VHH binders against Probable cyclic pyranopterin monophosphate synthase (moaC). Designs and how they scored, part 3

Target 1, 244 residues: Probable cyclic pyranopterin monophosphate synthase (moaC), of Pyrobaculum aerophilum (q8zyf8)
Amino acid sequence: MIVDISKKPDVFRYARASANADVKKCNTAVAAKAATVASRYLPFLHPLPLSATAWCKDGKFYVEGIAHWQTGVEMDVLFGVLVGLLGSGAVKIENLRVEIKQKQTTPPIIENVNTSEAPITREGDLVASAYGRMKVVNLDIVKNPVEKGHPIYAAQTAAALNAKRLCELLGGPCPSVQHFKIEIITSDSVEVRTFIKARDITPAPEALFSAGVALLTIWDMIKKYEKDENGQYPYTYISELHLD

## First folded at step 3 (VHH)

Design a25 (from p07 with A33G S52W; framework vhh_podentamig1)
Fold by ESMFold2-Fast, scan of step 3:
Structure a25 (fold): chain B 244 residues (1-244), chain A 118 residues (1-118)
Amino acid sequence: as target 1 above (244 residues)
Amino acid sequence: EVQLVESGGGLVQPGRSLTLSCAASGFTFDDYGYGWYRQAPGKQRELVAAIWRGSTLYADSVKGRFTISRDNAKNSIYLQMNSLRPEDTALYYCARTVYEYKGSLDYWGQGTQVTVSS
């Protein structure tokens, strides 16, 4: 289910997410755009009017978002970082996390950041496999139904539905997907592995995207149990996401 | 050396309350999450409650009756058990959990027996 937020206050909601990645040029326009439409991809997210900005600094990719709304924007900016890095050609993403989230009654002061676009290229094999790992506070929550449903089953479905949709965000041709599978394992963390086959262009970005969508779907479903007393995520993050 | 020592178990009548304590030593207490597990006769060990900083999780069978808490200054965690039932009879274990790598080991205490009977 999509949780009822109708009685929550309309206040300014702010969040900033980041990840480590080695990319030659940052596709900040794609990142900002993705953050604003994250609810179209993550099944339990609320649609909201988000203003988002992205930038790169010292090997890290950042997205921040602001909305005057009844729910937080941390999942939206996390999605922005994921898609921005994929649109920047990243094949390895580390430490995708929420750096901070806040709510306040007065408008936040934000810096003006120039938005740039990097061209996307698709070169590689017609089959791809990706691996992702997410650290969580308590794994037993992930294994059983929560308020929004069963996290693992929801993640598998969200990943499959979204495996062919990354091109909607990056632009350009979509791979003609012939096969997709995903496996989610709970060990000492949440682990995901995806495999995708396409006929015409490499689906490597889609392998990474579907793995990331699966992990973010789980995070969104369990997030109330992951927050500390200040509503922050000190220990929940996607530690690695890479092509096999 | 990592040590977790449980205390506070005993025989208690149905409907009464009991508080379990777990004292930790040999590591930096604040860096970890903790759980209370129990094993009833003839059953597998199950998670009862968990805490990481201020975030808590409870098994459905104990929600609303049990409360887990931590005291960082005393390097201790607690399980407050209210409205005890005969089916709560079990050996209760304190555990330190880590989710930082595959093959992570949980460190367990020796356990403390809770028997709910008239």
Scores: ipSAE 0.000, ipTM 0.118, lowest interface PAE 19.9, mean pLDDT 82

Design b01 (from p07 with T97V; framework vhh_podentamig1)
Fold by ESMFold2-Fast, scan of step 3:
Structure b01 (fold): chain B 244 residues (1-244), chain A 118 residues (1-118)
Amino acid sequence: as target 1 above (244 residues)
Amino acid sequence: EVQLVESGGGLVQPGRSLTLSCAASGFTFDDYAYGWYRQAPGKQRELVAAISRGSTLYADSVKGRFTISRDNAKNSIYLQMNSLRPEDTALYYCARVVYEYKGSLDYWGQGTQVTVSS
């Protein structure tokens, strides 16, 4: 379910997310756009008006967002980092995390940011596999139904639905997907592996995107159990996401 | 030790422009979002504009007239106010956006008075 937030007050919300990645050019337009439309891709995420900005510094990719809304913006900016890095040519992402989130009780007015991006060109194999790992406080929460539903089953469905949709965010041609599969396992962390086959262009970005969507869907579904008393994430992060 | 100091207020005629400045000290400036708030006589304090590293938010009453900006090298934020109206008369405060937790300390300056009258 999309959780009922109708009784939460409209307040100023801010968050900043980051990840380590080796990219030569920072695709800020794609990152900002992705953050503003994250709810179209993460099935339990609330839609909201968001102003977002992205930048790169010292081997890190950052996205921050501001909104006046009934829910926080941390998942939106995490999604922005993921998609921004994929749009910047990243094939390995490390330590995708929320650096900070803040709220104010005085309500501001909101400005949505929607930036355009030139289509990317791809080359590579017509099959791709990705691996991702996420640290969580308690794996038993991931393995059982929560208020939003079953995290693993929801993640599998979200990944499959979104395996074909990254091109909507990056621009350019969409791969003609012929096969997609995902495996999610719990060990000392949440692990995901995706496999995708396409007819015409490399689906390597889609393999990474699907794995990231699966992990972010789980994070969004369990996030109330992952926050400390200050609403921060002291333990939860995506430690690695890369092509196999 | 933590301090926000506003400047640039004054008496100005309707239709004119004014720039407010806020100088921050005692903490790592780059790590935070900032806002300009105002309190008109007999009214509650309201947010006028907010800024993070490049994202901005504006109250409907000031959209298209006011511009918020920041200078990380100078540890400062600014509010450029154009086409001022008598309704903009208020004490203007610079503030740091705080973390989501019980008992958060909001940092505000002492305020700078803006009066728009003929």
Scores: ipSAE 0.011, ipTM 0.409, lowest interface PAE 9.5, mean pLDDT 83

Design b04 (from p07 with V98T; framework vhh_podentamig1)
Fold by ESMFold2-Fast, scan of step 3:
Structure b04 (fold): chain B 244 residues (1-244), chain A 118 residues (1-118)
Amino acid sequence: as target 1 above (244 residues)
Amino acid sequence: EVQLVESGGGLVQPGRSLTLSCAASGFTFDDYAYGWYRQAPGKQRELVAAISRGSTLYADSVKGRFTISRDNAKNSIYLQMNSLRPEDTALYYCARTTYEYKGSLDYWGQGTQVTVSS
């Protein structure tokens, strides 16, 4: 279900997300673009007019976003970081988190950074597996239906639907996907494993993307239960996402 | 120390143009973002326009009429106001902000009065 936000106020919504940047060059243009279209990929996310900016600093990849809208933009900027890192050739992403989110009646001011497009490497095996782990406050919420539906089943569906769509965001060649599967396990964390096979080019970025989409879909569905009294995420983050 | 000084206000007829300037001193100008705010009599202070490193943001009431710009060499911010209306009458303030966790406006100028009247 897409939750009814019609009674929430139109105010300025700001968020900044980050992750460890284990990349040689940062594809900030792809990150900013991805943030603005995140609702096309995360099934329960509201579409909204978003201004987004991305940058790399001190070993981290950042995306911030501003919208004058009825919902927060934290999922949009998290998606931007994920796609930006994949577009930057990342094979390992660590500590993907929301650093801050705010709402206010006056617009926040965001940095305008130089946008650059790093080359995307598409060499490798025609099969790929990815692993992701997300820390959450309450694992029991993940295991059962919430207002938006069942988090695990929704995440599996979102990942499968999006398994071949990363090239829409990166603007390069699309792998001819022949097989996709996903497994989601709740242990002391939410764990995801994806497997993807393609005919023509390595689907390694798609394996990572599908795992990330699954985790972000769960986060979006349970976020009401993850926020503190100030609407922040003191505990929730994707601790690792990497190729097996 | 840190100072923001607005200038360029005055009395102007409807439909005409006016340019406001904000001179900054006492800090490294290039490191910050800036905004123009206004407060009309009996109303709350509202954002008019904001500028970072080339990115701009405008209130809906002024989009297409006002243009914010910055000149790092002169440590100055400008607000070009076109097609002025009586409703634009207000005290106009320049403000500096940081991109730190607090994300708040940290310095304001004293303001410059703009009156749009025939």
Scores: ipSAE 0.000, ipTM 0.142, lowest interface PAE 16.9, mean pLDDT 82

Design b05 (from p07 with Y99W; framework vhh_podentamig1)
Fold by ESMFold2-Fast, scan of step 3:
Structure b05 (fold): chain B 244 residues (1-244), chain A 118 residues (1-118)
Amino acid sequence: as target 1 above (244 residues)
Amino acid sequence: EVQLVESGGGLVQPGRSLTLSCAASGFTFDDYAYGWYRQAPGKQRELVAAISRGSTLYADSVKGRFTISRDNAKNSIYLQMNSLRPEDTALYYCARTVWEYKGSLDYWGQGTQVTVSS
């Protein structure tokens, strides 16, 4: 279920997300664009008008977002970092997290957005597996239905629906996906493994993307249980996301 | 102590330009998002423009006319207002939203009056 936000006022919202990155070039345009359309890919995320900016500094990739809306923008900027790194050629992403969120307490009016396109090229194996791990405060919440539905089942569905759609965000060729599967395990963390087979170009970015979408879907569904007294995420983050 | 001090307001004719400044002190300036708000007589306070590190947003009523900017070295935020209209007449406030939920309040300046009249 998409949760009813009709009673929430439109307020100014800001968030910044980051991840460790070891890439030759940072594709910031792809990251900013992805953040603005994240709700198309995360099934329970509310659509909103978002202005987003991306940058790289000291081995980290950053995305920030600013909006005037009824819901926060933290999931949107996390999605931006994920897609931005994939568009930058990253095969390993570490410590994908929200650095800060700001929320206005007094309500006013609305805002503006703008984006651009970037092409990519692909070379590599026609099969790919990715692994992701997410640290959470309470694993029991992940294992059972919450207000938005069952996190694990929703994540599996979101990943499958989006396994072949990353090329819509990055530009360039789309792999002809022949097979996709996903496994989600809870132990001391949330663990995801994806496997994708394509006939024509490497689906390695899609393996990473679908794993990331699964983890972000879980995070979005449980996020009210993960926030501290200041509405921040001191203990929730995607610790690793990489090809097997 | 957090302080936000606005300046640059005044009486101006329709079609003219005015630049507002907001000086911030009492905290680390660089990593926060800031906004300009206005309140016209008998109306509610509304967001005009906001700025973070690299992103901006504008109310529909001011798009293309107003530009928000910042100077981290001076701990200052600016609002360049072009093609001013009588409807832009208001008390203009600079604000920083807090990261805290559950009853935390935004930090506000005292405001600077902008009057657009012939």
Scores: ipSAE 0.151, ipTM 0.648, lowest interface PAE 4.7, mean pLDDT 83

Design b06 (from p07 with Y99F E100T; framework vhh_podentamig1)
Fold by ESMFold2-Fast, scan of step 3:
Structure b06 (fold): chain B 244 residues (1-244), chain A 118 residues (1-118)
Amino acid sequence: as target 1 above (244 residues)
Amino acid sequence: EVQLVESGGGLVQPGRSLTLSCAASGFTFDDYAYGWYRQAPGKQRELVAAISRGSTLYADSVKGRFTISRDNAKNSIYLQMNSLRPEDTALYYCARTVFTYKGSLDYWGQGTQVTVSS
């Protein structure tokens, strides 16, 4: 894949995201694909030409991405980690964070080696609940409208609209969703709970996905208030995401 | 031990072409990405071109003139340089690199001189 660097003064946007998760196999192709199409699932992301690669090392799942574009790619790679872990069978995800983001005139080299695994085998009850928690710098911003709208209402809408769509990314059968609920609370952090019922196969991955979509939607809407002087996220991360 | 050995440099007139080669040994060649860098006198070292398993990348100053390639069977990387200009004069280095993977070591060759002059 050739990266087009002929257009000055365009700058390359790079980001790497990671999370801790105990998975036996890493579905890196699903993660890389999800990062490139994140804008189809997160309502305020713009489509952009992203090159993405994923890998696992030392109990962590990584996604990095590069785009020759005007905006950062951190939300795209965060989405890639979330979906990649769900496609790898994760039921507990910890410390989903942006490790680094950079603007560069010289593009970094991305190792373009992704491995595909068979779609996950779904087993479990026809009802599932997930819990997620995200730490943020200023909770009051989450509670009130920002430039893009109200974070909590947007997150609830995004989660509901995307609750049944995870199978588009993972492959394999889609659950027939009969009921979906989401609750978002601000305490010392942003907390989300989802509940989903299906008639035919377990919606456990969808419960996790919906919670993650809600939290990432909030992060995307408030991200300009979360960055430090270097444009990094020292305090913002999804600390836990797991089945109840 | 890891070795990268450049060859193919020399003195050429403006408008001519050169092909640089880099021979790698002492590790599994296929597992890594590679780049060509250059350093002109009094300037910082800069990336010229890079190649991974499925992607290539070029500096604006050389795009359309230079082509990077790899031959896994020969454990070699190449830089085809066309339409050479005096400002391409520099010491050219081959490097094994994985910029995005912590714990990976970058290895450099000794460099090969390219001089573009009449």
Scores: ipSAE 0.000, ipTM 0.172, lowest interface PAE 14.4, mean pLDDT 82

Design b07 (from p07 with Y101W; framework vhh_podentamig1)
Fold by ESMFold2-Fast, scan of step 3:
Structure b07 (fold): chain B 244 residues (1-244), chain A 118 residues (1-118)
Amino acid sequence: as target 1 above (244 residues)
Amino acid sequence: EVQLVESGGGLVQPGRSLTLSCAASGFTFDDYAYGWYRQAPGKQRELVAAISRGSTLYADSVKGRFTISRDNAKNSIYLQMNSLRPEDTALYYCARTVYEWKGSLDYWGQGTQVTVSS
């Protein structure tokens, strides 16, 4: 379920996420836009007004976000990095993590978001598979229901619902998806594999996207069990996400 | 030593402009979000504007009138205040955005007084 936040106060929130960038050009506009609409794609994430900025520096892709709201913005900026890298042509994502999250008590603030999107073109094979791995402190929590539901089943559902929707964020043509499947395994970490088949254009970005959505859905559902005494994530991160 | 030092306050007539500066020293400046806060006598401290690397946030009462900016080379943030009103009268503080509440320590300046009066 979407957890009831009606009694939580609006406070200033900040987060910054990053991942390794192995791309020729960084699509920062699509990253910032994706962060602002992350709740449309992560089923248990609350919608919120977010101001987001993306940049690349020293081989890393960054997204930061600020909001005055009842929930933190770390999942929103993680989603921004994921989509930004995919919109930049990344075929491999490494070390997707939250660098910092901050909270202050403030009065209500309203803001507008200024973003633009660039369309993409795609060539490649009409089938794709992706692999992702996420390090977590509490694997047993992932395997059992939490207050938001069962993490694995929720992740499978979120991935399936979103497998063909990346084009809504990146612009350009949408693949005519003919087949999608996902497998999630808990070993010493959370592992995900996706397979997708399309009729007309390569679904490779969608294979990566659906794997990322699955891992971020699990992270969002277990996040209260993963934080340290300072509300940070010292261990939890997506170590790899790449085409199989 | 860790310090945040505000300057630029003063007495100004309604409708005029004023620029506040905040100089930071003794810590890494570039990677954090910063805010300008104000506090009128007998009232709670409120956020006026905040700035991160590329994003800004403003209280409804100052939108369109105030602009926050930063200069990383000078370890400074600024608040440009236009069309000042008597209700803008307050002690203005700059602060570094804190980590979530457990184990966090705020960095605050001493404040600079802004008085908008005829």
Scores: ipSAE 0.158, ipTM 0.610, lowest interface PAE 4.2, mean pLDDT 83

Design b08 (from p07 with E100K K102E; framework vhh_podentamig1)
Fold by ESMFold2-Fast, scan of step 3:
Structure b08 (fold): chain B 244 residues (1-244), chain A 118 residues (1-118)
Amino acid sequence: as target 1 above (244 residues)
Amino acid sequence: EVQLVESGGGLVQPGRSLTLSCAASGFTFDDYAYGWYRQAPGKQRELVAAISRGSTLYADSVKGRFTISRDNAKNSIYLQMNSLRPEDTALYYCARTVYKYEGSLDYWGQGTQVTVSS
């Protein structure tokens, strides 16, 4: 679940992360970019507007981040260090850590700070829910671990990750997701319901996308058990996917 | 540990510029992020700009007009304010925060008054 932060205040946030690594180049551009898009890769991390900077000094790789937002930035800068080191050719990373985290607690907070210049290009409600249904041959397989892992847990993780990533595929603005949850029910079929809150633009496409990704993840994980003797799917299909 | 002292405020006409300075005393000045805040009469204190080692952040109301900078050798933070408007009138504070396991400590200066009027 992406935890509900809609009632948290916008306050000044800072963090710096570091790691020890033996690298010949310091790929600061990759590190800074990774920090600003960390929520696309860490499933339960909230997206936020982040200014990030990276540097190397004395055998350490550093990333810092600064924001005025509803959540902290320490996971973003940790991700930046990890990706920056991999982009710098590191084959051994030691002591990946948060060096400092700052949060402004006084004075009183102002929640309606708009730091983004991106125009609102989607119109609609800032909350959305979607429903999807998939017919399968064997529901018992969905409920238990298979070779690729547990289908339901994997689907929940994939849905949360992809709730934040549809804008990568379609282009255009990304909703600032404040809350995401998914419920997966098995009875006569696999049913999913997704719910998303966003701060700035409607997340209706993301609600549909995350529901679809959840069902496709389950299908991919159980497909060995769903194929007939000719390798076809005579009974498995997604029968509906729509906004609630 | 850290004491913050602001200076450079004053009375200016609209469209003019002012530079505010914040002098910090303490150790490891360059390991911390700092912010400039302002409080207008009858309003809540708001973040104007913030600076870390290499990153900056600006409130939408001041972007393109204000520039935050730091001089680690002088243990100082600056706010260059261009194209000043009457709505920029406020007490301006610099601040540093340290987050610890059990809470955080905020260090504030006394503030410097900026008045923009014709």
Scores: ipSAE 0.239, ipTM 0.696, lowest interface PAE 4.6, mean pLDDT 81

Design k01 (from p04 with S101D; framework vhh_podentamig1)
Fold by ESMFold2-Fast, scan of step 3:
Structure k01 (fold): chain B 244 residues (1-244), chain A 117 residues (1-117)
Amino acid sequence: as target 1 above (244 residues)
Amino acid sequence: EVQLVESGGGLVQPGRSLTLSCAASGRTFSSYDYGWYRQAPGKQRELVAAISSGSTLYADSVKGRFTISRDNAKNSIYLQMNSLRPEDTALYYCATWEGYDDLFDYWGQGTQVTVSS
């Protein structure tokens, strides 16, 4: 379910997310756009008026966001980093994490840093597979229903739906998807493998995107149990996401 | 001000039982969700069990051994811990959430449980 936030206070919600990637130019426009519409893609996120900024520095991609609203924005900025990197041509993403999130009565100062757009390349095989891994404190909780539903089943459904939708965010051609499957395993971490087949153009970005969406859906569903006493994520992060 | 106070910890031998209690004050008890976390030395704090008005949730490592319950008249929650193992040795924390929580709501100070021969 989408949880009832109607009694939560309208305050300024801030978050910054980052990931390591081998890119020097980043598609900041795609990242910022993705963050503002994350609720259209992650099934249990609330729509909200988000201001987002993205930048690249020293091998890292950043997105920060702010909203005056009744819910946090960490999932929105994580989604922005994921899509921004895919829109920048990344085929390997490491250490996708929330660096900080805050709640306050006055608006925080947002950095306005922009870099040149990086074009996405649609070259490669008509089949692709991706692997993702997420570190969590409460691994056992992932296998059982929580307030929002069952994390594994929700992630499988969100991934399948979104395997066809990345082109809506990147503005390029849409692959004609012929086959999609996903496997989610709990080991010492949450592991995801996706496989996708398309008729006309490489679905490699979609393989990465669907894996990332699955992991972010699980994170969103267990997130209240993953926070420390200061409401931060000292352990939870997506350690790797790459094409097989 | 919301306050959570844990009690019932102690030293116990493997295979035995302990009951932890958490007394809550400062808000309408029955309107909120509660849970137990634990943190062993050098490890991250992890969720053990949670309870809302209509449901319970358990970590697989404790499922079938631990039972969480609530008593709205006494403003308390309990963790019944059966078949204790050395791996259950940790500081146990009571915590409370409002139904959708972007930040931790309130935490107790913790009670030590040591399972040792």
Scores: ipSAE 0.012, ipTM 0.499, lowest interface PAE 8.8, mean pLDDT 85

Design k02 (from p04 with L57Y S101E; framework vhh_podentamig1)
Fold by ESMFold2-Fast, scan of step 3:
Structure k02 (fold): chain B 244 residues (1-244), chain A 117 residues (1-117)
Amino acid sequence: as target 1 above (244 residues)
Amino acid sequence: EVQLVESGGGLVQPGRSLTLSCAASGRTFSSYDYGWYRQAPGKQRELVAAISSGSTYYADSVKGRFTISRDNAKNSIYLQMNSLRPEDTALYYCATWEGYEDLFDYWGQGTQVTVSS
């Protein structure tokens, strides 16, 4: 279910997410746009008016967001980093994390950053597999239903639904998907592996995207149980996401 | 200011039952979610049970043995613990938060449960 936030106050919600990435060009425009529409892709996110900014510095990709709303924006900025890196041609993403999350009654100061665009290309094999790993504190919660439903089953469904939708965010041609499979395993962490086959163009970005969507869906569903007393994520992050 | 006060902890023998209570004050009780966490010696704090207006959650380690309930008229939540095991020995905390997507609001001081012969 989508949780009832109607009794929560309208306050300024701020978050910044980052990931390590070695990309030639940063598609920050796609990242900022993706953050504003994350609720169309992550099934339990609330739609909200988000202002987002993205930038690259010292081998890291950043997205920050602010909204005056009844819910936090950390999942929106995490989604922005994921899509921005995929739109930048990343085949390996490390340490996708929330750096900071804040809630306040007065508007925070946002530093203005110019956005840049990078073209997206579609070259490679017609089959692709991706692997992702997410570190969590409360692994037992992932295995059972929470208020929003069962995290693993919801993640499998969200990944399958979204496996063919990345082109809506990146633009350009959509692969004609012929087969999609996802496996989610709990070990000392949450592990996901996706496999996708397309008829016409490489689905490699879709393999990464569906794996990331699965992990972010689990994170969103368990995030209440992962926060410390200050609402931060001291140990929760996607440690790796890469093509096999 | 919100306050959570736990009670009902103590020393019990294996196989026995114990009920923990948490009294909440300082806000409209029925509008919020509540949970029970525990921290065993040398381990991370873990969520064992949670309750909202329409749903409950239980950790695999306690499912079928523990039951969480709420009494809106008394502004209290309870954790009924059946078939207690030495592994259930921990400091038990009551916690509350405004809604599923928000910060944890408040934590109690905890109540010690020791299961031994």
Scores: ipSAE 0.000, ipTM 0.230, lowest interface PAE 11.7, mean pLDDT 83

Design k07 (from p05 with S103D; framework vhh_podentamig1)
Fold by ESMFold2-Fast, scan of step 3:
Structure k07 (fold): chain B 244 residues (1-244), chain A 119 residues (1-119)
Amino acid sequence: as target 1 above (244 residues)
Amino acid sequence: EVQLVESGGGLVQPGRSLTLSCAASGFTFSNYPYGWYRQAPGKQRELVAAIESGSTLYADSVKGRFTISRDNAKNSIYLQMNSLRPEDTALYYCARGPDYYEDSGFDYWGQGTQVTVSS
């Protein structure tokens, strides 16, 4: 379910997310746009008016977001980083995490950040596989229904639906998907593996995207149990996401 | 002042049962979800069980053995622990989850009660 936030106060919600990635150019415009529409892709997120900014610095991709709303924006900015890196041609993403989240009664101050766009190229094999790993504290609850539903089943469904939708965010051609499968395993972490076949153009970005969506769906569903006493995520992050 | 006070811990032999209690005061009990967390030495604090308005959630390691319950009239939550194992040895914390008006996690814990399972 989408959790009832109707009795929560409207306050300023701020979050910043980051990841390490080896990219030549940063598609910050796609990242900012993706953050504002994340609720259309992650099934249990609330739609909300988000202002988002993205930038690259010292080998890291950043997205921050601000909303005056009844819920936090950390999942929105995490989604922004994921999509921004995929739109920047990343084939390996490391340490996708929430750096900080805050709520306050006065508007937060954010700096003006220069943005740049990178072209997306759809060259490669018509078959792709991706692997992702997410560190969590409460691994045991991932395998059982929580308030929002069953994390693994929801993640599988969200991944399959979204394997066909990345082109809505990146623009350009949509692969004609012929086959998709996902495997989610709990070990010392949450591990996902995706496999996708397309008829006409490489689905490599879709393999990465569907794996990332699966992990973010699980994170969103268990996040209240992962927060520390200050509402932060000291031990929850996506440690790796890459093409096999 | 929000207070959560755990009781019922102790030393027990493997295979036995123990009931933990948590008494809450200083706020309106019925407005919140509750959980039991545990922390063994050198380990991260982990969720054992949670209860929200009658819906329950359990870690796989305790499912079928532990039962969480609440009594709104007594402002208390309980953890019934059956078939205890040495691996269940930990400091057990009662925690209050977020109310309808906050975007926070389980943000108030008690001081904890020690459970030791050994022969």
Scores: ipSAE 0.013, ipTM 0.494, lowest interface PAE 8.3, mean pLDDT 86

